VHH binders against q9y6x5. Designs and how they scored, part 414

Target 1, 379 residues: q9y6x5
Amino acid sequence: LPPKLLLVSFDGFRADYLKNYEFPHLQNFIKEGVLVEHVKNVFITKTFPNHYSIVTGLYEESHGIVANSMYDAVTKKHFSDSNDKDPFWWNEAVPIWVTNQLQENRSSAAAMWPGTDVPIHDTISSYFMNYNSSVSFEERLNNITMWLNNSNPPVTFATLYWEEPDASGHKYGPEDKENMSRVLKKIDDLIGDLVQRLKMLGLWENLNVIITSDHGMTQCSQDRLINLDSCIDHSYYTLIDLSPVAAILPKINRTEVYNKLKNCSPHMNVYLKEDIPNRFYYQHNDRIQPIILVADEGWTIVLNESSQKLGDHGYDNSLPSMHPFLAAHGPAFHKGYKHSTINIVDIYPMMCHILGLKPHPNNGTFGHTKCLLVDQWCI
Key: E = the ipSAE of ESMFold2; O = the ipSAE of OpenDDE; V2 = 0.75 times the mean of E and O plus 0.25 times the DockQ between their complexes.

## First folded at step 17 (VHH)

Design hb2 (framework vhh_8dlx_2; at its last look DockQ between E and O 0.84; V2 from the best seeds 0.75)
Fold by ESMFold2, look of step 17:
Structure hb2 (fold): chain B 379 residues (1-379), chain A 119 residues (1-119)
Amino acid sequence: as target 1 above (379 residues)
Amino acid sequence: EVQLVESGGGVVQPGRSLRLSCAASGFTVTSNWMSWVRQAPGKGLEWIGDIYYGGSRFYNPSLKSLVTISRDDSTNTLYLQMNSLRAEDTAIYYCAKGKDYESIAFDHWGKGTLVTVSS
């Protein structure tokens, strides 16, 4: 049978939820496969950038999806989570589903992974669902499994995206044990549904399945607000993105705007673009604005005196609270193996290897994931 | 002790609807994957559909437009809604409890409830 891969993301699944809550279905999945306890994601630790990094193996500055809200000064275009369909934003990289379906006798399927309903390099996923957050997990699972089981040419790469536990993490915060226990129990049951359906269709033994996420979640508080309006008049800049990494386009002299912001709060770092720390790999793209503000963990940048989020993400990618996990099962993977950490960009070259695809130039390191794979020498 | 008891069968006219019930005891319906299966006179078992741990449902393609599976937390009951019944839907209808993740087998069956579609 040709190698097949299903890549699944549960948005905002913080790595230490696995240790702090019960996941009988996911733990059964891990027991028969592999676990990476912490995946170091890319800065900024937001949804669109990290999902694209998984499927391209590139840092955000290299693939061009640098935030959930972006502005391109050359073209004057704006990107947002409700305005994400222009291929312009996505065309700075080639995601794995494009490479996969351009191979002879292969196709790709997608149930709402970011970018899969966009014609990237004039190529859209062979089978896809237009994004709609109201579509149930059942319907997404129905479509993806039918495509995996009933397509010609066969679907060899498929993606499945679900908005939880991110949505509830924002609403309740990761410290709300009562609500998060209920939310995470539901997630585990949906993982159970996924695995059961694959078994019932006879796909389980020959399909490689990766279950991962884009980022974690940290607790926020009304006591940890940075009021930007207290430091600078809104007329001096255009706000491209707000929190926890604000993207500031000056309307007046850039140095003057920087000087007004640099001492705004001890809980916020202010960077001129050229001064953004090299370890972020977040500098060399025109979509990164001239000034960025990076809040400390758990702090929220606001324009008013309150915030409605109790949990957030987007912070420094060195923070353990921003890290997701990765679990995998299938013929390519060892059984019962645990690995401490990889970089999120390492997932792409591993997936290319599993599928027999030549990876495009990328920032991942295949050696970081080789111990997960049965066909590789670990040491 | 695990038990499954189907009910709601009987004689119905073609084109009508019925809802079958499966009362479960000794386990929680919402924590297990569950199935409906039927056997027409002189025929083998025919799978109708499943409902899984998180509530995802999957049906026999030949029946999917005619049936709906649901369950109720408060009564520990599995349901089969059947619409536009035809004479060929005459059968004994069974509910079944799935064994576990590691198998697609059932470990418990009900005694069944007879549905007769006759004009």
Scores: ipSAE 0.553, ipTM 0.843, lowest interface PAE 2.0, mean pLDDT 93
Fold by OpenDDE, look of step 17:
Structure hb2 (fold): chain B 379 residues (1-379), chain A 119 residues (1-119)
Amino acid sequence: as target 1 above (379 residues)
Amino acid sequence: EVQLVESGGGVVQPGRSLRLSCAASGFTVTSNWMSWVRQAPGKGLEWIGDIYYGGSRFYNPSLKSLVTISRDDSTNTLYLQMNSLRAEDTAIYYCAKGKDYESIAFDHWGKGTLVTVSS
């Protein structure tokens, strides 16, 4: 049988949730599969960029989704979660579902994974759901499993996306044990639903399943705010993205804007585009604005408004609070194996290997995931 | 002790609706996948539908438009709503508790409740 892979994302699932809360269904999943305890994601640690990094193996500067909100100065186009359907934003890379679908006797399916409802390189997933946050997990699960089970040509790669625990993390903050316990229990139960459905359909033994996330969540507070209006007049710049990494498009001399912002707060680093630290791999793209502001962990950049979020993400990708996890099960994976850490871009070459696809040039290292795979040597 | 007790069955006219209940004890309904099945006279067991841990529901395609499964955590009760009943829906209806992480396997059954659809 041709290899099959289902990639599942629970948005904003911080890695250490696994240590601090109970996940009976997920733990059972892990027990019969593998766990990577920490996944170092890409900078900035936001939803669209990191989901696209998972399926391309590229840093944000390379695949071109550099934020949830973007602006292209040449075309004057804007990108946002409510305006993400223009292939212009996605075509700087080739996601794995496109690669898969171009193979013989294969098709791809997607339940609301970012970018899957957009024709990329003139190719759209054979099966997909238009993004709608109101659509239940049940419906998403029903569709994705139906496609995996009954499609012709067969679906060999599928994605499933769910918005929690990110939304709740923003609302309650990750340190709210009472509310987050409730939320995370629901997530675990949904994992139970997924596993049970796959078993009921006879897919479980032959399907490779990866459960992961794009980023974590850090606790925010009204006592940790950086007000830009205190440092610079709003008329001097256009804000493309706000917090915790602000993208600044100067309306006056860039140096002048920089000088006004560089000492705005001791809890915020200000970078000219050319001075962005190399470790971020966040420089070589025209969609990155001339100045970026990076707030310290737990600090929120605001204008003349206070943030209502008690949790946020997008911070330095070296912070443990920003890191998700990866669990996997299936014929390609060992049973009962735990690994400490990988890079999020490493997932792509691994998935390509599992599916027998030739990967496009990417930033991942296949060697980092070899220990997870039964057909590879582990050092 | 694990117990399942179905109720709500009886004689009903064609086209009518009926809601069956399954009261569970000895375990938590929301912590298990649950199933409704029925057996018509002289026929084998027929699967109606499931409700899983997180509340996801799946139905027999032949019955989907006519049935809805739900549950109440506070009362630890499973429900089967049936609409537009037909004579062929006459059967004993059972609720069943699924085995943990075992496909198509139940570890407990109710005694069933009889539904008779007749004019």
Scores: ipSAE 0.900, ipTM 0.957, lowest interface PAE 0.4, mean pLDDT 95
ESMFold2 (binder alone), look of step 17: mean pLDDT 82; pTM 0.827

Design hb20 (framework vhh_8dlx_2; at its last look DockQ between E and O 0.89; V2 from the best seeds 0.00; counts 0 for: pae E 4.0 > 2)
Fold by ESMFold2, look of step 17:
Structure hb20 (fold): chain B 379 residues (1-379), chain A 119 residues (1-119)
Amino acid sequence: as target 1 above (379 residues)
Amino acid sequence: EVQLVESGGGVVQPGRSLRLSCAASGFTVTSNWMSWVRQAPGKGLEWIGDIYYGGSRFYNPSLKSLVTISRDDSTNTLYLQMNSLRAEDTAIYYCAKGKDIQSIYFDHWGKGTLVTVSS
């Protein structure tokens, strides 16, 4: 039987939480495996795009999930976190669970990873949970471990998604040490539960486990607001997404809309689509709107003078505050090795290698992850 | 010294409920994974369930509907709630402590508490 892999995401887990908070269970996981201290994610640094980049190895412009809120002018379709099930949005790429379960004697399982409850290329994960944020980590873990242990054909690739620390990071902000310490302790305890359950079921020795995240979190403030209503009348544009990267569909001449926005705030960059920096790899998809507004770190774009969030993400992917980490354990990985950085798109070709899958064309570089793997020469 | 002391056993009528306690000393129940196990007369050990570091609980499927494991961090005590007791639930009930964060072995057991279910 082929090697097995469990991919776990704790949403919004900023890389430097590892050095600023105590994680006895995660540290034991890392001690017996590998750590990548910083994962450079893709722009925009949002949940749906980055989770899909992990499992496709593609930049957002290439896989088509370019934001948490999207509009397609040709089909008139809208995408949101409550309207995300139309395969139309997901079909510009082939995620690893589809490739995996189409192999002989293999299936895939999913506990709420974005896209796993959608029939992408007419293929939905072999075993899956419909997204429901009320389902406990215990129940998600129970289903995943049941499927890993009892399925025919065997589950060789499984995913598990958890909403924290993202939800609390938005609510409290990453600088709230007291509340974030409590949240991160709960998460570390859940990692302990994961590891112990895998051990008790006899899965731990031969299962490869990756624990990672999609993005980090930065502190916001009511003193750092950019009020679009002060700069431009609502009637001149349609707002597709707001903050920290606003997606603007002009209703009048595009240059006129741009000129009204260009000097709106010194804490916001305004880009015509063709002028979006090449380093973002965020230009060549019709779902990217003609004008985007990119707030500086910690600034919030609003239509009024208040915001409910104390932490946010979506900013420039060069910002260390936007970077998650990656830890991994299992027979494919070295023990006690630390690596400085990889790109989030590098995770896909590494996973394909571990599972013996031929990767689809992608933006990842296998060489960036070779030092993590026992079967590869490390420079 | 690590010590586990079970209590709450005794004679109960069929269909009733019973809560067993396991008072721990010499370690913290929340820093360890813990288990309940029973042994009926003339039978081998039967795993009831575990509670892990984060409070996640896993049960023997044959007992899942009848039992609940919990703990009280402030009193350093593990509990086993049993409902709808039957004659076949007559057993000595043990609590056990996992060795450490990386181990699947128990390093300490209580002496057990006898539960007898009879009419």
Scores: ipSAE 0.349, ipTM 0.762, lowest interface PAE 4.0, mean pLDDT 92
Fold by OpenDDE, look of step 17:
Order: sequence, then structure tokens, then C-alpha cells
Structure hb20 (fold): chain B 379 residues (1-379), chain A 119 residues (1-119)
Amino acid sequence: as target 1 above (379 residues)
Amino acid sequence: EVQLVESGGGVVQPGRSLRLSCAASGFTVTSNWMSWVRQAPGKGLEWIGDIYYGGSRFYNPSLKSLVTISRDDSTNTLYLQMNSLRAEDTAIYYCAKGKDIQSIYFDHWGKGTLVTVSS
């Protein structure tokens, strides 16, 4: 049988949640599979960019989804979570589900993974759900498992996306133990639902399953705000993205805007596009604006209104609070193996290997995941 | 001691609705895989539907439009709502507890409740 892979994302699942909370179902999943304790995601540490990095193996500057909110100065197009359906934004890369479908006797399925409801390179997932946050996990799970079990050509790659614990992390903050324990309990139970359903359908033993996330969550506070209005008149620039990484499009001389912002707060770094640190791999794309502001961990960039979020993400990708985890189970993976750290872009070449796909050029390193795989030599 | 006690069965006319209850004791319903099954006279067991840990429900396709499974944590009770009942729905209805996530069999059954659909 051709190898099959289900990629599952629980948005905003910070890696250290596994250490601080109980996950009976997930722990059972891990016990019979593998765990990567920390996954270093890509900068900026936001939902759309990182999900696309997982399935392309590319840094944001390379795959072109550089934020949840983007602006292209040439075409004058805008990108946002409510306006993400234009292939223009996605076509700078080839996601794995497209690659998979180009193979003989294979198809792909998706339950609301970012980009899966968009024709990319004139190819859309054979099976997909339009994004709708109101659709239950049950319905998503039902569709994914149905497609995995009954499709012709067979679905060999599938994605499943869920919005928690990100939404709750924003609402309560990751340090709210009472509320987050409740939320994370629900997540663990949903993992139980997933596993149980796969077993009931006879898919469990032959299906490779990856459970991961795109980013973590840091605690925010009303006492840690950076008000841009105190530093520069809003008429001097257009805000493309706000916090914790602000994308600034100057309406006046860029240098003037920069000079007004560079000393705005000791808790914010201001970069001209050409001066963005190389370690971010966030420079070589026209969709990155001329000036970016990067708030320190836990600080929020605001304008006239204060943020109501008690948690946020998008910060420096070297921060542990921004890191998700990866767990996996299936015939391709060892049992009872734990690994310390990989890069999020490393997932793509691993998935390609599992599925027998030739990867497109990517920034991942297959060697980083070899120890997870039964057919590879572990150094 | 684990116990499951079904109730709510009886004689009902065609086209009517009925809600069955399964009172659980000795374990928490929300922490387990639960199922409804039925056995018509002279027939084998028929799966009706499941409810899993996180509340995800799955139904027999032949019955999906007619049944709804739910649960109440506060009362530790499993429910089966049946609508538009037909004569062929006459059966003993059982609730069952899944053993654990590693297994796909039940470790406990109720004694069942009889539902008779008759004019």
C-alpha cells in the first residue's frame, strides 16, 4: 500500500504545555511514536506563515507568506485572514499537497489548513473544506477520515487544522492555569477522538500521523504596551501589520519615519528592511515592508486602542515561548523516541521522504529528522 | 463497580420520537468511548453510533438522520434521541462502554431497554 500521512495542527500549542499540563491521550500517542520537544518555527511566528513553512520547507521570505496581513505595493493587493483566496499570494511556493497530487494514483485532502482552499499553481486539493471556524472538530474529523478511507484515487496526504489553543491563549494568556488547563484538556480529548476514530476505521496501524503546531504563545499585559502614536503621527505611514511585529509603509521619507520610530521604546527594535537580522531569513521578499518593528517578548505594539489580548505570538522565533512541538506515530516512525529540537522547515523533507515524493528546493534539513524514522540511520 | 442502566424504552407509535437514557456509575462517561447498539428480534446486533472523549459523534449511516447521541457530565448519563420511529426500529437498545483508547471493544454493557414501535 502506498504510504499515507495525516498532518494535524493545533494552532498555538506552545511546546512547554506538555511539561506543565497533563495530556493522557497525547502522551499515549507519543509513547507509541516519537516526540520532538521543541520546534523552532520561522520568523515571524504567525499562523499563515508558519503553516505554509511546514508544508513547503521554506522560510517566509522564500514562500511569500510573510505575515497574516500583507500588502503588495506593485499590485496594490492586500492579504488577510478574511482575504486569503487569491493564488497570487501562494504561488511563490509549491505546497506538499500539490506535489502529492501530481503523482499517479494519489490525491490530497484538507480540513481547513491554510492555503488548501486555494488553487495553487492551478491545483487545488482533491478534497477540501472551505475555512469556517464554526465547523466542529467532529465534522472536520469525519470528512478527513472518510476521504482517507474511501477515496479513489486514494488520499495519501491529508491535513487537519484546529484553532485551539491559540484562540484561548489570546483570550486568557498562557499563564492562566485555570482556563488553559480546561482548554488543553479539551485539546487532549480531541486527540483522543482522532486516535479512536482512526482505530475504529482500521487506519491506525498503516497511517502516519503528525501532530504539531505553528507557534506558541507569550503572556501579554496592559502594563507592557508600546504606543506608536506617541512617537509618530499615523498620517506619516500605513500600517500593514501591527503586533508584535509591525510592518510600516512610509508615506513620507523612509528615513524620517525610521528616525521617529527608532527610539520609540527600549522594548522594540526598529529595522530598515535591509538591516533585518539575517537569522530571521526575513528580508528577501518584496512583500516585506520598508520598516519593521519587533517588540520584545510580552510587549504589545498599539495605536490609539490598547490590546485586549492577554496572550500573543509573532515574536522572535528564538524565544522558547514561540516554539511548538511535534509528535508523530505510524509505520515510518520509531516508538518511544524523543528528540530535543528541529526546525519547522525540516518537517517538509521528512514528509516528502515518508510519502516518497521528490521535494522541491527547500530550507529544511532531512538529517535533522533521521532519528525519528525507522528506515534511516540515526547518528 | 462499573454499571450501565438503560431506560426510556417502551411502546411508541410510528412517527414518534423517543429519548433513551443510559445511567453510568463506577466511571466517568466523558472520559470514555461510549456506544449505542440495538438488537431486533431474530437479528444480530446493529451499531447505532459512538461518542468519543472530546464529544465527537459518529453514526451508522443508515440511521444518522434519525438519531442523536449526547451526554451529560453532571449526571454521568448517555442519551440516544430517536426521531421518526418505524416498526423496524423495534429492538432492545444497549449502551456500551469502550475499554480504552488502545482497544476497539467494549468492556461493559447495559442490560438493555426494549423499544416497541407499533400502531
Scores: ipSAE 0.908, ipTM 0.963, lowest interface PAE 0.4, mean pLDDT 96
ESMFold2 (binder alone), look of step 17: mean pLDDT 83; pTM 0.830

Design hb3 (framework vhh_8dlx_2; at its last look DockQ between E and O 0.97; V2 from the best seeds 0.82)
Fold by OpenDDE, look of step 17:
Structure hb3 (fold): chain B 379 residues (1-379), chain A 119 residues (1-119)
Amino acid sequence: as target 1 above (379 residues)
Amino acid sequence: EVQLVESGGGVVQPGRSLRLSCAASGFTVSSNWMSWVRQAPGKGLEWIGDIYYGGSRFYNPSLKSLVTISRDDSTNTLYLQMNSLRAEDTAIYYCAKGKDYQSIAFDHWGKGTLVTVSS
């Protein structure tokens, strides 16, 4: 039988939640599988970019989803959460479900993973749910497991996406132990639901399951605000993305805009596009705007109106608060093995290996995940 | 001591609805996966549906449109709502507690409650 893989994302699950809260179901999952304690995600540390990096193995500059909000100056198109269905934005890369589906006797399924409801390179997942945040986990779980169990050709790659604990992290802040305990308990219980459902269907022993996330969450405060209106007139630029990484499209001379912003706050770095640090791998794409503002951890870039978020993400990808985790279980993985760190782009070549797919050119390093896999040598 | 006590059964006319309760003690319902099953006279056990840890529910496809499983955490009670009852729904209805994370078996059963659908 062809290998099967289910990729699950709980949005905004910060890695250190595992150390600070109890996860009985997830710990059982890990006990019989593997854990990567920290996954270094891609810059910027936002939802759409990082989810696409997971399934492409590419940095944001390469796969072209460079933010949750984007603007293309040539076509004058906009990308946002409510406007993400144009293949134009996704076609700069080939996600793994497309690669998988183009193989014989294989199909892909998706429960609301970013990009899965869009035809990419004229290929859309054989089974998918249109994104709808109102759809319960139960319904998503029911559909994904039904497809994994009853599809012809068989579903060999599936994705499942859930919006928590990101939404709650924004609302309460990651340092709210009371509220986050409740939220994270619910997440753990949902993991229990997933595992139980797989067992009941007889899928558990033969299905590879990866549980991961796209980014973490940092604590924000009303006392840590950077007001751009104090530094530059709003008429001088168009804001494409705001916080904590602002994408600035100047309406006047770029240098003039830069000069007005460069000293705006000691808690914000201002970069011309060509001066963006190389370590971000966030330069070589036309969708990256001429000026980027990067707030320090926990600082929020605002205009006249104040942000209501007590938590946020999108900061420097070297910050531990931005890092998610990865856990996995199945015939491809060891049991009871823990690994310290990998890069988020390393997940793609690993998944390709598990599924027997030839990976497209990517930025991942297969060697980083070898120790997780039973069929590989680990030094 | 773990106990499950079903209630709410009785004689009901066809087309009517009935809500069964399963009062649990000795364990937390929301911390376990729970099931409803039934046994009609002269027939084997039939699975009705499950409710899992996070509240996800799954049903027998043959019965899905007619049943709803729920729970009340505050009272530690499991429920089975049945609608549009038919004569063939006559059975003893049982609630059952699933075993731990490693098993898909049940470790505790209620004594059942009889539901008779008759004109």
Scores: ipSAE 0.909, ipTM 0.961, lowest interface PAE 0.4, mean pLDDT 96
Fold by ESMFold2, look of step 17:
Formats: C-alpha cells, sequence, structure tokens
Structure hb3 (fold): chain B 379 residues (1-379), chain A 119 residues (1-119)
C-alpha cells in the first residue's frame, strides 16, 4: 500500500513546445492532472547538473555536478558524458532513490536517469539499467513497468529517462518547425505508450507520475560565433568546458587571463569565480573553475570559425528558452490544475512529501508546489 | 466505416513460420493501440500482444519468444509473425482496435483468420 512515484524526463523539452506543437497524449495527461507551465532550472542549464538538481533539490554548487564536463585539480579526475561513473563526482549529495530504497520494505528502480548506474554512497538503485542510448524506449518502459509491478520489496520510486527532444533540438534547432514537429509527435506517442501500459497493468490509478525535463533549447547560427583563439593563446589556459559556458583554468596569472578575455566579445560575459552573479548560485564548489565565460543566448563559443549545432542549451537560467515544463498525474495530484512556475529544486521536497520521506537539507521550497497536491491547502 | 480484415491463415506444418496480416480501414492504426488475440478450439480468448501509439510492444510472456508484432504505417496494416509453430497454436487469430486512450476495452474486432498446425 505505500505511495508510489514514477519520475519521467524527456531531455531538452522546452516549455513553449506545449503551446507551439500538438500533443494529444500529453494534453490528455495534463487534463487529468496538473501542469506547471515553466520550471526555472539551475544554471548551468545542462543535462547532468539539472537532472541531479531534480533528485537532490540542490543547486549545482551544493550537489557537485556543476557541468557536463568537470575537472578536480586535487585528485586530477575528469568527468564527461563518456566518463561519468566514478562515485567521487556524485557523492556530494544524496539523491532521492538512495534515500527511498534504504527505507524498510522499499526499492527504487531506474531506466537510465543520470547517476542511477553509479553506486552513490555505496548504494545503487535496486533495479537499474546501465546507460546505453541505443536501448529503445520500448525496452526502458518494459523494464520499469515490470519492476513497478513485480518487485519485492516493492518499487516505490522509479525513474525513466529519454534523450529526445534534446538530441534533435541540437541537430535541427528549435525553429525548424517541420523536423521538430515530427520529433515531438513521436515523443507524444511515446507518452501515450507510457500511459497506455500503466493502464493495462492496473497501475494508472494508484501511481503518481511526473513528466518533466531538465532544460529547453535555443537557436544557434554560424553568424553568432565567439572565437576564443582570436583573444587568447591556448597555451595560457586549460579548457574544461566550452559552450555556451566556458570553464577556464588559467596556466598563467589568473588576472592576465581574465584581462585577455574581458573584451573578447560584447556577446560574452567573463567572470572571475568570486564575481559570478549571486542569482546563479554557482560559486561555492571547487569544481567551478576560476574563470567562466557566459555567452549570450544563441551565441556559440568556439576555438575555430565553425559549429555543427543548430540548437543549444546551457545559457542563463533566467531565459524562458532554457525552461522546461512539469506535468503530473496520480492520487497525490489535483485534476485539471495549471500553475505558472516553480523552481526545479522545488520538485525534490514535493517528491519527498508524496513518498513520505524526510528530505535532506536542500534549496527547494515546498510551499511553491502545495497547490499541485490534494492534501495541501493552496494559498 | 471501421474495418479490420485478417489474412494469412491456413494449414501449416509444425516448426514452420507464418505471418498474419490485419488490413485496417476507416482509422489510422498508429493513432490507436492495437492487439492480437487468439482463440483455440473449445477455449477462451488468449491475449498474444499489443502495439501502442509510438510502437512499443508488449507480449504474453508465454509467447514472447515465438511471436513478433509489427505494423506498416504506410499501408495501415498490422502484422503478427509466428515462429516454431506447434499444434497448440491452432486457433482463430483476431486483430483488435483499442477503444480510446481512456479505456482498456476493444471497440472493433476482425472476423479472424484460422491457423491450423498439423503434420
Amino acid sequence: as target 1 above (379 residues)
Amino acid sequence: EVQLVESGGGVVQPGRSLRLSCAASGFTVSSNWMSWVRQAPGKGLEWIGDIYYGGSRFYNPSLKSLVTISRDDSTNTLYLQMNSLRAEDTAIYYCAKGKDYQSIAFDHWGKGTLVTVSS
């Protein structure tokens, strides 16, 4: 009888896609549940940081996954999307699936959510898939629903991750209506598959389901390039991450590197770590490099004059183009309610409430999500 | 008018393969969840498997290794591939259209196609 929650992410699903494209299956899901039209995510607006913020309720400086590419000067360790399995990177926080399955008579399951194939605090999800982007949505859905239906102790928290529309958003750009319409139609059909399968298994009425995303997508152009090689010799620094937020580790005096970069482009802000705007909550972790470069929306930092991407993300988290949505359905949620905005860190304390878990210290505000929940008074 | 027409049935020897077709008209197959169901002589209906809107497929566990459901959206046709046929696979095979996204009921069935597996 314990409450159950399935957390689903479709990577790179920009909030305004809901207004600009047709989603009959997602619209039916929302009609019977709740919608948050915009979720303000964390800066940097990248996949690994934001997925970990959802499940920890923490800003990146506090959970330690500060970018998709990181370097630790003390241990000399590197992190990337192809080198992400060292628990060292993940151990600065406790994600909800760890807390959940350490409860008596509870299990957690994961179909490829970032970090779920890593033993975090010596704990890995009770049921999980090793990350492999070639595994179909069908197989991910089959595994997660089998685990929700057949586990002992029961799976009470489950995650499901899918790479679209992020991959196609990078390839085509969000302004390519023809290609994005085809991609988003397919995603809506997969949401239909998810809901249909839950109904067929008898799970739909008693399972809480959150469908959300980590960030949006903005249009890029060959006319909007910032060439670092025009401003500074590569021998003066080590490049930890490139675009749209570059992470710069000086090899020479930091002030000299800063001064060479400061006026490189009017479309790029250059920050010493201690001068990073407080609203980013992106300063107090050793993995944040001494200098960061923040490109304006739609601008790409390059080492040469070309880029193959037509869409990108990672920009300032105040930009609506970087914001995802959140939809939810289940016994914990109202039916037919729309809410304008929450912060992505607010999702964690809400999920802890639904599951009856004591949240770890976090940056979320439970009050921001109370109106979504049937057991709470909305103010 | 919604129609489902199964074909491809007949007499086959044990161990052989057979592909059944379900030609659909009056609706779009990929806009619906679709199913294959069979009924052996003197027995009740047995679910074979489903294919959903986005192409996700789910099978009766006892048949999973023996069957594959597919569809061709350009011809609006559903298929059932059956392998290593056994005498117990003798049945009338039906395709069925799901009613809508709100229910697990079927609203249209084909007339079925008979498959007889005999030496």
Scores: ipSAE 0.632, ipTM 0.875, lowest interface PAE 1.5, mean pLDDT 93
ESMFold2 (binder alone), look of step 17: mean pLDDT 83; pTM 0.834

